# Miniprotein binders against q9f7q9: the designs that were tried, part 35

Target 1, 364 residues: q9f7q9
Amino acid sequence: MSKKIYIGAMTGTSHDAIDISFLSIGTKIHLEYFHSIKFPKSLRLKVKKLIENNESSLSDLGTINKEIGFLFSKSINEAIGFSKIKKSSIECVAISGQTIRHEINKRFPFSMQIGDPNIVAKETGLLVVSDFRNMHIALGGEGAPLVPEFHNQLFYKARNPRIILNIGGISNYSFVKNRNDIWGTDVGPGNAILDAYCSDFLQIPFDKNGAIAAKGKVDHIELGRLLQNNFFKRKCPKSTGKELFNIKILSKKFLKKKAEDILCTLVEFSAKSIINSIHKNGHNNCDIVICGGGAHNKYLVKRISEMASNDIVLSSDLGHDVFAIESMAFAWMGYKRVSNEALIVQTSSKNVKGLLGSITKSKL
Short names: E, the ipSAE of ESMFold2; O, the ipSAE of OpenDDE; V2, 0.75 times the mean of E and O plus 0.25 times the DockQ between their complexes.

## First folded at step 18 (miniprotein)

Design ctl (at its last look DockQ between E and O 0.10; V2 from the best seeds 0.00; counts 0 for: pae O 5.4 > 1.5, placed apart)
Fold by ESMFold2, look of step 18:
Structure ctl (fold): chain B 364 residues (1-364), chain A 84 residues (1-84)
Amino acid sequence: as target 1 above (364 residues)
Amino acid sequence: MSIKVTFETDDRKTLSLISSEVSSLAEEMGYDVIITITGDELVVYVTLPSEEEAEKFYKELLEIAKELGAKVEVKVDGKTVRVE
């Protein structure tokens, strides 16, 4: 009998691509196929406006929600075709959607992802699992990061605690220590502000290897101001998004400086945010495994390494593709949901278990 | 012009580096590529308007393969044009 396949489709943490992983899950988790497609430029701009603007048209929101749904659908169908994996072997497609808001510390916490799962279910003909974050929130969690239990699945080693540091648009880490429990938190900006500055002011998508940043000098006044953000004062677990960490938090004086100095300061901000969180939580005495798109920013990784008392390795050094881990996590969460197996939800008090993800079908 | 470039290596670190370098190159050149990974193979797919643009792009991919030590095969419109 053919292997059962679980698909995870995720917008990259920078909204530049849809990453799609096909997993078979038995005694081991096996990545059967990985597929990555860039977001169309015009749609990236629409999403950027939704994230960064204080106001947006409800009609625009509704339309973009459909456009993202069709983009996920088209990308998933293309991936199935390219993979030559039989569609009949596919048990589900888990989708992240595209996050446009994540507002937790308030009376009515919420997280908003666009990409209509009804469109995906209809256009693919597959069972769709979506909206993992809002059940996480309803159960008392932060709705992000979602990866800590998957990090445990991949990286747990008895008596060998590890930090799994994901450097995406927003950085998060898991402290992998206990096989049957989790610990994870968002820590602050990763690439979000760096990439936004490059796009908005330099007309390039990002600073490759941090080469521009490496030539600059840190503006310690602006760095100090940035590190005083109230998010850094909150107790873990905590979560954040690009709506907090974007170009608009930079002072106008700072934006008049040389690009090298701006990027250098922003790298330092990301690196300090990460290392300060690790130190504050008492996690100094274990290895850091770096994953996510930021793992390939040589200058950022160098700054983290120089500030850390921990040994640093990349997830690729351990045999895991840097970009695939998050989409694999969604495939795995889809598997858990269709198997009616609970996931652990970290809360500010006792961790709980719950069924994460909504199931959408277009047919029986 | 349909371009298919297949990188092969048994080293997962090298595959991840290739993925990162290809993504960077595609963004620099303004191309919408599909990157796929199956086992030890990373495949890059792109459709470009001319043979001139196709050759410019896959020659950059050949350099990535040389720098990182991966086997590489280039197909243009289904025809193999390079194996290294």
Scores: ipSAE 0.611, ipTM 0.890, lowest interface PAE 1.6, mean pLDDT 89
Fold by OpenDDE base, look of step 18:
Structure ctl (fold): chain B 364 residues (1-364), chain A 84 residues (1-84)
Amino acid sequence: as target 1 above (364 residues)
Amino acid sequence: MSIKVTFETDDRKTLSLISSEVSSLAEEMGYDVIITITGDELVVYVTLPSEEEAEKFYKELLEIAKELGAKVEVKVDGKTVRVE
């Protein structure tokens, strides 16, 4: 029998690339192919500006939603071409869309993703699953994190509780202890502020391996101020976005320091945020598996390791590519949706179950 | 043994060719491989039962890298064993 393939396509919080995973799902979850496609610089800058300003015309918002839809469709079709996977074996494409706003602490909580699924369905000719976050919110969740159940499916090991730490633009982790209980939370900053500083002040996309940060000294005054953010006082589970953790939270006095000291302090801020969250939740005696783009920041990983009491491994040490995990989660959520299988939605009171994602088709 | 082979090249066409050759080789050898392409890097993941099979497989990948002009790093169980 031909393997059934499920595609997950996502934009990371960095907005640097579209990550595309091809999953086969049988007795095991298997990554058949992964492809990462860089965002066009012009579109990346438009998205960055939109998020940072929190303002757009209806015309501009409508236009960029279509532009992102075409970017997803082009990227998916390119990835299909490179994978040599027959299009007839692909059951669906799950898309994250591009998150442009996430406001959960409102009377009307919402998460806004752009990237028109109709364009993706038309241009790929595939069934598209989209809009996972707003159904998660409608079921009483925060629309994030979406990955805890997938992390449980992928990383569960009997008698070995694990923390699956995703270091993206925002850091989140899942606590994987048993198959039937899911737990995940956003933690705070990942690499978002680091990359923003590198882009805006150093004209580089990121600090490769954290090499600049590793030369610096921590500004304990600024670090102390940053760690006082009201987000850290909120009870876990909780969600956040770049709306709370961006370059604008840094003091003007701190921004006058040497680049190495700034980056060193920001690495320390991410590392301490992670360790403090793990400790606060009583998860401090578990193996830490690191994934996401922040796993390549050797200095950040080192600082987490030095602060943690437990063994730290990369997801790659377990046979799982550090970049693929989130797009794999979308592929798996796509599978769940087309199979009419409910996902667990973590809420503030009790976990509930429901179908996540909207189905879009251009043809039978 | 866990094998990780990383190919590095600035040419996307070269990465596509490497992916093609590696996929064909893996199919011929009966290995289940994971191929990832991220930016300028192609990474092959495979688990093989013996060091001999591991060495045979990654030597073929080193030849592919040489033919196509890519840099290659081979890791076996997390340890670098080749860089060319």
Scores: ipSAE 0.021, ipTM 0.366, lowest interface PAE 5.4, mean pLDDT 90
ESMFold2 (binder alone), look of step 18: mean pLDDT 83; pTM 0.800

Design w1 (at its last look DockQ between E and O 0.89; V2 from the best seeds 0.86)
Fold by OpenDDE base, look of step 18:
Structure w1 (fold): chain B 364 residues (1-364), chain A 84 residues (1-84)
Amino acid sequence: as target 1 above (364 residues)
Amino acid sequence: MSIKVTFETDDRKTLWEIYYEVWYLAMEMGYDVIITITGDELVVYVTLPSEEEAEKFYKELLEIAKELGAKVEVKVDGKTVRVE
């Protein structure tokens, strides 16, 4: 029998890319093909401006939603072409869309992802699964993190509790102890502020290997100020976004420091946020598995390792690709949705189950 | 010019190190790249306007391959130009 393929497509959190994973799902989850395409600079700048300003015309918002839909469509069709996988073997495409706003601490909590699934369904001719976060919210969750159950599926080991730490733009972790119980939370900044500083002030993509940060000194005054953010006072599980953790939270006085000191302080901020969250939740006596683009920041990983009393490994050391895990999670959530299998949703009171994602089809 | 660079390693961890290095380079140079991973191969696809830019880019990729101990094949417009 031909392998059933499930595609997950997302806008990367750690680099300017669309990541596309092709999964086979049987007794094991297997990454059959991975495709990463650079996010168009012009459209990236539009999205960045939209997120940072929190303002748009209805016309501009409508337009960019279509532009992102076409971008996903093009990227997915290209990935299918390059993969040499038969389109008839593809059961669905799950898309993250582009997050432009995440506001959970309101009377009407929402998470807004753009990228029109109708365009993706029409242009690919595939069944599209989208809008996972808003169903997660409707079921009483925070719309993030979405990955804890998937992390459990990949990383569960009997009698060996693990933290699966995803260091993207925002850091999140899952506590993987039991097969049927999931726990995950956002913890704070990942690499988003680091990358923004590198782009905006140093005209480099990111601090490769954390090499610049490794030469710096911590500004303890700014670090102390950053760690007082009200987000850290909230009970876990909790969600956040780049709306809260971006370059604008840095003081003007701090931004006058040496680049190495700024980056060193920001690494320390991410590392301490992670360690403090692990300790606060009582998860400090288990292995830490690191994934996401921040796993390649050697200095950030070093600082986490020095602050943690735990063994640290990369997800790659366990046979799970550091950069692919998020897009794989979307592919797996797509599988769950088309199979009519409920996902576990963490709520403020108890875990609940429900179908996540909307189905969009242009044809039978 | 269409450039296709194929990296091959016996270590999947090394492929993802190559992925990280190639992404950094592509972002630094401002190139629109596609990077694919299947099995033990990482493939970089890029279209560049000149032979000079093509050569500059794939030479940097050859250095990455050398540094990380990967086999590398470079194709320009479908013709193999380097194998290391």
Scores: ipSAE 0.855, ipTM 0.953, lowest interface PAE 0.4, mean pLDDT 93
Fold by ESMFold2, look of step 18:
Structure w1 (fold): chain B 364 residues (1-364), chain A 84 residues (1-84)
Amino acid sequence: as target 1 above (364 residues)
Amino acid sequence: MSIKVTFETDDRKTLWEIYYEVWYLAMEMGYDVIITITGDELVVYVTLPSEEEAEKFYKELLEIAKELGAKVEVKVDGKTVRVE
């Protein structure tokens, strides 16, 4: 009768933006409305400290968890108002939360997202789906990336294997080959260190089109050191976060170099991380479809293309909403959860199925 | 002053290029914008303290529309001031 709407809300390509997608899901998935805003600078700085510092105050963590909950709530309520979509049409809102830790290679693996779903449920009056990653981990998965099954949904084509490369703060890719199964992995940095350098040292949001990086020269000594990170030695599937790939991994001597050489080296680091992973996994003989915010860094895409044996296509050239794919994925996972439909969890051994996402309501 | 700038194009690639350009401009200028996409329309909402600041900002948005080949409408306090 009427369209049922599923909302996905997440931090965007940097953690100073919130992307909100409204999906209708029938015979096909349709993006009805997209809403993008930034959160306050003071809160962005608090989150940055939680990610980058060696230790966290429990009181600060508790307070910031509430502040992010209110931020999601205000953003979702604003998006509903602007969309003119009737609230009664909304089946759920799925929230990514803000990741502050992702620690998998250990006895008790965990992922920590802040943004209290109780605040979101109370302030929006909606059914909230959250914490997709920790059930994924409990079932033996990595907790990230979560997008591979959604990538299958959007990009599967019979007898046409494809790589879906998402260049966000952390890069991940899906190898889309089998309709009824998934393969995906985090690969390394995407934009995270590039954007942090621009913000912290250049007072600009990011290197537009990679124009500064394009003028520089690679510091091969620093690049070699960065590529020795133990994460790159792990077998896939693997996952990581901004707590591993941030400004603090850069040597002090390197940070004294001119900005164009720093950015050039960081682009090379992201590009090599991506292409080395694709080659190591034997995925050389298919197209790469690039999505995420990094798809618009022309210099980064150029470097990936020059290193790849694969043909490169942007997801926007295929008619997809390149900046919305991740928030759409959360909306879609919310839909799966409220429909009581399992998702596939990739593990280091056999893939399993599970219900991902915790449901929170403030009202009957 | 409330500014609403509506970009319209039938090309999804162009809509997301506008999104990228507008986002960068807003972050560079330090403005808290709302960017929305519905169908073929991208809309930018912002509240600015003066007519001078408002005009500087929407003139930059008009240049983005011209460069990327999108139709554009500018409203200031609900009043249409430009259509291109």
Scores: ipSAE 0.843, ipTM 0.952, lowest interface PAE 0.5, mean pLDDT 90
ESMFold2 (binder alone), look of step 18: mean pLDDT 84; pTM 0.819

Design w2 (at its last look DockQ between E and O 0.90; V2 from the best seeds 0.84)
Fold by ESMFold2, look of step 18:
Structure w2 (fold): chain B 364 residues (1-364), chain A 84 residues (1-84)
Amino acid sequence: as target 1 above (364 residues)
Amino acid sequence: MSIKVTFETDDRKTLWLIYYEVWYLAEYMGYDVIITITGDELVVYVTLPSEEEAEKFYKELLEIAKELGAKVEVKVDGKTVRVE
């Protein structure tokens, strides 16, 4: 009675949720059901400690890994129940895990996601696909972003190259030109520092519509210092995470300024990071489609538009499920893995193909 | 008090704007919500300890619906209390 369903469950969204997308996949990719709950506060604090301080006991890390595994499991089982989708129609669950470290430019590059897939497989009884990033790295890729091939699926149009700009916690973009190949890169901060400032200093979740930032003035000294980060000097493709772009990179003097000036400067930092990357890569002559949570930050979008030579459109204005795209991408990658279909891995040289994602089952 | 608020709109842009507004409100008020989307419906589920907190929260959700032009239904403990 039901279509074949592929679930994608992820954390690390700009709104600190666990987002769960249920896809049917045929001629078109269709979002059948979307389920979102907040990442519990106690676990958010533990994860923040791991990311920002780079410190934990091995016992605590092991315990948090299990706790997040149970969080994914509980959330997935809840989503199945609320959706009224028959569990027997579900082919797999792809999980992102919770990223706590992403370290690429070194002798032994790695990306660390916690959330034990064995717990998820046991507690849901479903086939689980996980750990997409470390096979990507093993094949010579950056491990992030993973979305460029999914962006091709959604946005490719013959003879119409376009940029798909995802403004999440970390901003990334795909240059969508070739149906059978990909190009994508992380570019810098998106909302990560903005939201952390709002939470830590203003006791609000984020700057809604960028309204506070819009009232401020840019601190050009701090902006200049922030833009000197070595990440911006690296060649694309490149990747990063919240361990590099968090509240701790802001100077004490800067943090004493008015909230509106701080947020205004951080918006400018994100916007300039994005536009500088697009221009440096020679992608000036195509439309930019903005997606991700940051697409709703009106002031940030305004600043990007004013700096860009490109035409700008929001993916939501095109009818796309803007907040669900990343969890949908994981569902789609799960589908590819259980179908034994390779994904394209972008490297610093020639792109390669590989089977991304580890399969975990609790039963035969 | 189990609260179920159903927003309905035929515009995907508006659905995701409602998602954005509801997420902000829930985080601001410190409430653990479930937000779901099926077709043209966005549903917010929350359990709150009192009728006073329940009414405070769903009145804010009604304002979001009014501001964005969405149809809305509020159920408290399975009983419909508002339709707009």
Scores: ipSAE 0.851, ipTM 0.955, lowest interface PAE 0.5, mean pLDDT 90
Fold by OpenDDE base, look of step 19:
Structure w2 (fold): chain B 364 residues (1-364), chain A 84 residues (1-84)
Amino acid sequence: as target 1 above (364 residues)
Amino acid sequence: MSIKVTFETDDRKTLWLIYYEVWYLAEYMGYDVIITITGDELVVYVTLPSEEEAEKFYKELLEIAKELGAKVEVKVDGKTVRVE
C-alpha cells in the first residue's frame, strides 16, 4: 500500500518562514520531507502592522487573510512539487494560519489565525484542516499549547518523566510522564524579544548562537521588573502570545544600555521564566528535551542548564529534528481530525476530549 | 539565475546545523530561499538577479559546508559549477 502522507504547514514563531512537514503515520511517525520557505517581506510587514496595532481596517484584515491563504497555497504546492510525493498519497493539509491575536483573558476568549482555508483547499485541491485553536477554546482550553499530546506521542518513555521544552517566540513545555495524562503550558518569552531587538536595533536577523548575549552582563533591575509580569502569577496550564512579550515591555532606560547587556538580560529573562515555571509546577526532577529555534541559542541553553538540576538534551539527540516538531504536530493533528480521533484538551478543571480543526474541501 | 545547493552528510544533526546557518545567512543577505531536507540531504534553492550575487551567495554556502564537514554540490541554471 502507498504510504499515506499528512502535511502540516505553519508560520514559524522563531523565524520568518513557512515550515512544511510531510509525515507518514503508521506504527511510527516519520518525517518524509521538510520544506521551509522564507515569508515574503512585503506580506511580513503587513502582518507585523496587524499584530502591533490595536486597530486595523476590516478591509485590510480581509485582504491580508486572502493574501496569506494564497501564500500557504503556493508554498504547499511548491513543497509537493519539490518532494516528488504523489498528490494522490496526500490525505490532508493542516495549516496553522498566521496568528494575529491571542486574547484568552476576556469574557469571550478568542485566538485569531488568518489564511483563508478555502483558498488553500481550492488551489491545492486537497482537504484542508484549520482553526485548531478556536475549537480548543470552545472545549474549555486556552487555544495553546496545542503540542502536548504530540510531544507525548514522540517522547514518551516508560519510567522516565520528561519535559519537552519548545523555545519559539514564546516558550512552552509539555510534561511527558504518562501516555494518557497530557500536560503542557506556555511559560513566557522565548526568542521573540531577542529577535525583535536584533532586527530593530542591530539590523541582524537574530543573535546567532547567543554570542552577543554571552558577552553581556545582566541588568538585575530590569530583569526583576520583567519577572513581575502578571502572566507569571497565573496558574498553569496557561497560554500567552507576543502581545504580552514584545519589545514594548522593555523600559526606555534599559534600551539605552549596551546591546550585549540587553541581550544577556533578555536571555536571562527567558531562562529564568522557564526554570521558575518548571519549579513552580514541581517538574524539576526529570530530563529536559529542548526543541524549537531557541535550541540553537547556545547561551540560552547554557543558562537553562546552569539553573536546572536536570539532564538536558536536544530533541535531535532523540532523532527528532529541532525545527520540524511544530509543523509535524500540525500534520499529526490533521491526521487525528481526518481520522475522526479526538484530541485531549486541557481545561481549568479536567482534561476533555474533542475533534480539533475545521475541514475545508473544494472537491470530493 | 536559479541556484541549487545540495549538502550531504551522514549526520542528521549536521544537516540541521547547516539549516540554521543557511537561514541566518539568507536572512542577513535578504534573499528569499527555500530549504528542503530529505534523508541525508539538505537543498537550498534561491533565484538571484546576477551571476555575481549568485557566486557571492554560493561561496558563503561552500564555507558553511567546509566548516561543518558536509559534501556540497552547487548548480547554477541546472549546471554543476562546484563540487566539494
Scores: ipSAE 0.865, ipTM 0.956, lowest interface PAE 0.4, mean pLDDT 93
ESMFold2 (binder alone), look of step 18: mean pLDDT 84; pTM 0.829
OpenDDE base, look of step 18: ipSAE 0.861; ipTM 0.955
ESMFold2, look of step 19: ipSAE 0.787; ipTM 0.937
ESMFold2 (binder alone), look of step 19: mean pLDDT 84; pTM 0.827

Design w3 (at its last look DockQ between E and O 0.86; V2 from the best seeds 0.81)
Fold by ESMFold2, look of step 18:
Order: C-alpha cells, then structure tokens, then sequence
Structure w3 (fold): chain B 364 residues (1-364), chain A 84 residues (1-84)
C-alpha cells in the first residue's frame, strides 16, 4: 500500500547541491526520502559566468538548457533507484530549474530558469511540473519568493505570528500570521557573494561557521556603498537574484583587503539587509525562525541576533528539515498543480490565486 | 571501493548538522558523495579509488559522528567494518 509520492527537485541555495525531496501528503506533509548530490563543477562555472556577465551566445544558452535538463533527469532517476520507492507511486516531479536571470521592475518582467522540462519528462517518464515563477509574474507577482504559502502550511500557529527567514543565496522571509493569506518578500543577499568570494579567492567551498569573517573588521565605507543599492529602497513585495548580488558589485580596492575583513563586511551586508527589511515592514514583535544553508553560518546568525529586536530560533532547533524545506516546497507546489488547486500570489495590491506551474508529459 | 556510512539519531538538529559537516568535508577532500535521509538515518555513499582513500574519508565521518553524538555504521564493498 504505497502512498502517493510527489517529488521536488531543485538546485540548492548553498553548497551547490541538487536537492530532491519525496513527499507524501495526507492529513500531514511527510518527507519520505531526501537525496542530495553535488552540482557538477563544469556546469556550475558555466551558470556562474552566465549570471555574472549577463552574456552568452543563443547557441550556448540552448545547449546549457539541455545539459541541465539531463542533469535533473539523471539525478531524479538515481534518487528513485536509491529510495526503493515504487515509480508507479510517483504522481509528479516538480523542478525548480536553474535560475539564471530575474528581472521584474520593468515593462516586460521575466524570470529565466534553465533545465528543459521536455528532457526531464522524456528521461524520467514522469509527469513534470515546471516554470512556477513566470505564471506568478503573469498574475502580477514578483516570481519570488515562492515559499510563503508552504511556510504557512508548515509554521502557522493560531494567535502566534512568526517570521520564517530563509538564508539561501538570496535571503527571503515570510510573515506567517493568517492561515488563509500570505506575506513574503526577498530582502537581499544571503550566501551568494560570501560563497563566491570563498570559492574564487580562498579555494574553499564557504566560510565554515563564519570563522574567517568573525576575525575581521567591517569596512563601513564599502558597507555604506553596498546598502545604497536602489533595491533596498523599493517597497515590498520585491524580488531579486544573483544578477544584482554578485562579486562584480564589490570595488577593486575593497577586494585588495584581507579576507577576514572582506567576509566580515559581507556578513554585515547580509545581516543588515535582512534586519532593515524586517524593521521597515513593522515585523519586530515576533520570533524569527531561521532556515536555509545560512542558518549554519554561526557568525551571520550572531550578527542577525545582535541587530534584531526579535527572538531568534533556528528551524532545526524546532525539529524542521532545514536544508530540505525548499525542495519540499517544490514537491508541494507540484502536488497543488496536479490537483488543480490554486496557490496565492502576492502582488503590490490585492493578492490573487492562480495555477502555478506548467505540466509536461512525454506519453499519453 | 564503495563505502556506505549510516548515521542514526532521533534529533533532527543533529541530522542536519551531520549533513552540513559531510558536505563541507566532501567538498574539501574533492569527493562526489550522495547523501540520503530516510527517517532518523542519514547515509553517505561514495566510490573511492583505493582502500587508503576510503579509510581516510570514513575515519573523518566517524569523527563527525563522535562529535555530534550519532550512531554510525561503516560498510566497505558491502561488508561492515565499523559500528560505533
């Protein structure tokens, strides 16, 4: 008696992983199986350059789109084999794709994810749900974050509002207060610039526990310059991506400083971006639950805690699956789509409902 | 040589700390690992070219289990070589 299984597959927001969650959904949401694999370095480098340079031939872009489609397919098929879950019990696979561009505040807003869902449908033989962000945008939303309704599903407690802060490459938070409505926004950088600096200049994957950053001193001149970005002046809801927050925004003189001071300043930038947003939105009087890869950067969490007027709790301390939450969210959105259930789209005016995600099948 | 290291703990905080530590170690050593979680078990799969590299890697994983307070089982080519 196999349960109906919904798969969510995404590129990780830290540690450059491909995270795959298998959910059963009944009276509760249950993580049946989690599978995590390294994003291959050659493709990771191609994606990083594509994002940072905003430049590619159309032919190279088309090829990378197929390569990432095959990567998702191979990873999903491997996960199914390792899980020993019957393939016939799998209702759908929701894929995030790999975001390479996210441009919203303009005449023709768009979000671009690569990873061809036709390849995934063909290679897995499964119903694929993809491209959640562009319907969100078409309905008047920001296309990101997508997690606020899933955060409601997991964290809502009557008469107990709370903030769910996800520290990924880009940080976002949800204000969880109302079971039947949502509030969420991107807030600024999370790990993206920190991890890129560690990789490019220190040849390490990231600053474990923020130990290097903890030894440094903040460059308040560079910090002040970074915080002047127009993104921080926009009203919520708002969204951003790695195209805005990458190594290229750092001055050449700042990059000549010692690594400790660079990382210390970048931690302060992320922490200040987060706390300024929470305070500006008037969300000072509830707990902050931190999730995502950045939850394990002890120095970053310390800086957030010292700036916050809120009480801070790690989601792992509450027994939640810290690194799986986003891939679980995609599985859950896949479930909603194949069930023909609308999701809530937050807009700058009235929230609306819509069917998010495109369905792709290779067989009748 | 195929190694399979199974960590077991009923504390979700500890499971995800193990996940974090294992990914850091694997990236530092340049190994391509598969990490899986089912219930209270986290399993690391890796194929390494020698017994020397396999032993070096799983000894680090044993240290992670000790530091974080998890039960651990190491299998090499399907044979149990350590239980702690």
Amino acid sequence: as target 1 above (364 residues)
Amino acid sequence: MSIKVTFETDDRRTLWLIYYEVWYLAEEMGYDVIITITGDELIVYVTLPSEEEAEKFYKELLEIAKELGAKVEVKVDGKTVRVE
Scores: ipSAE 0.810, ipTM 0.946, lowest interface PAE 0.7, mean pLDDT 90
Fold by OpenDDE base, look of step 18:
Structure w3 (fold): chain B 364 residues (1-364), chain A 84 residues (1-84)
Amino acid sequence: as target 1 above (364 residues)
Amino acid sequence: MSIKVTFETDDRRTLWLIYYEVWYLAEEMGYDVIITITGDELIVYVTLPSEEEAEKFYKELLEIAKELGAKVEVKVDGKTVRVE
């Protein structure tokens, strides 16, 4: 029998890409093909401006939603072409869309992702699964993190509790102890502020290997101020976004420091946020598996290791590619949805189950 | 010029190190790249306006391959120009 393929396509990782994973799902989850395409600079800048300003016309918002839909469509069709995988073997495409706003601590909580699934369904001719976060919210979740159950599927080991730490723009972790019980939370900043500083002030993509930060000194005054953010006072599980953790939270006085000291302080901020969250939740005595683009920041990983009493490994050391895990999670959630299998939604009171994602089809 | 660079290694972790290095390089140079991973291969696709820019870019990729111990094949407009 031909392998059934499930595609997951996402934006908004630690790098300026659209990541596309092709999964086969049987007794094992297997990454058959990975495709990463650079996010168009002009559109990236539009999205960045939209997120940072929290303001748009209805016309501009409508337009950019279509532009992102076409971008996903083009990227997915290109990935199918390069993969040499037969389109008839593809059961669905799950898309993250582009997150432009995440506001969960309101009377009417919402998470807004753009990228029109109708365009993706029409242009690909595939069944599209989208809008996972808003169903997660409707079921009593925070719309994030979406990955904890998938982390359980990949990383569960009997009698060996693990932390699966995703260091993206925002850091999140899952506590993987039982197959049927999920736990996950956002913890705070990942690399979003680091990368924004590198782009905006140093005209480099990011601090490669954390090499600049490793030469710096911590500004303990700014670090102390940053760690007082009200988000850290909230009970876990909790969610956040780049709208809370971005370059604008840094003081003007701090931004006058040496680049190495700024980056060193920001690494320390991410590392302490992670360790403090692990300690606060009582998850101190288990292995830490790191994934996401921040796993390649050697200085950040070093600082986490020095603060943790636990063994640290990369997800790649366990046979799961550091950059692919999030797009793989979307492919797997697509599989669950088209199979009519409920996902576990972590709520403030108890875990519930429900179907996540909307189905969009242009043809039978 | 259409450039296709294929990296091959038996260590899957090395492929992802190559991915990280190539991604950084492409962002630094301002190139729109496609990076794909299947099995033991990582492939970089890019279109550049000149042969000079093509050569500059794939020479940097050859250095990445050398540093990380991967085999590398460079194709320009479908023709193999380097194998190391």
Scores: ipSAE 0.791, ipTM 0.929, lowest interface PAE 0.4, mean pLDDT 93
ESMFold2 (binder alone), look of step 18: mean pLDDT 84; pTM 0.828

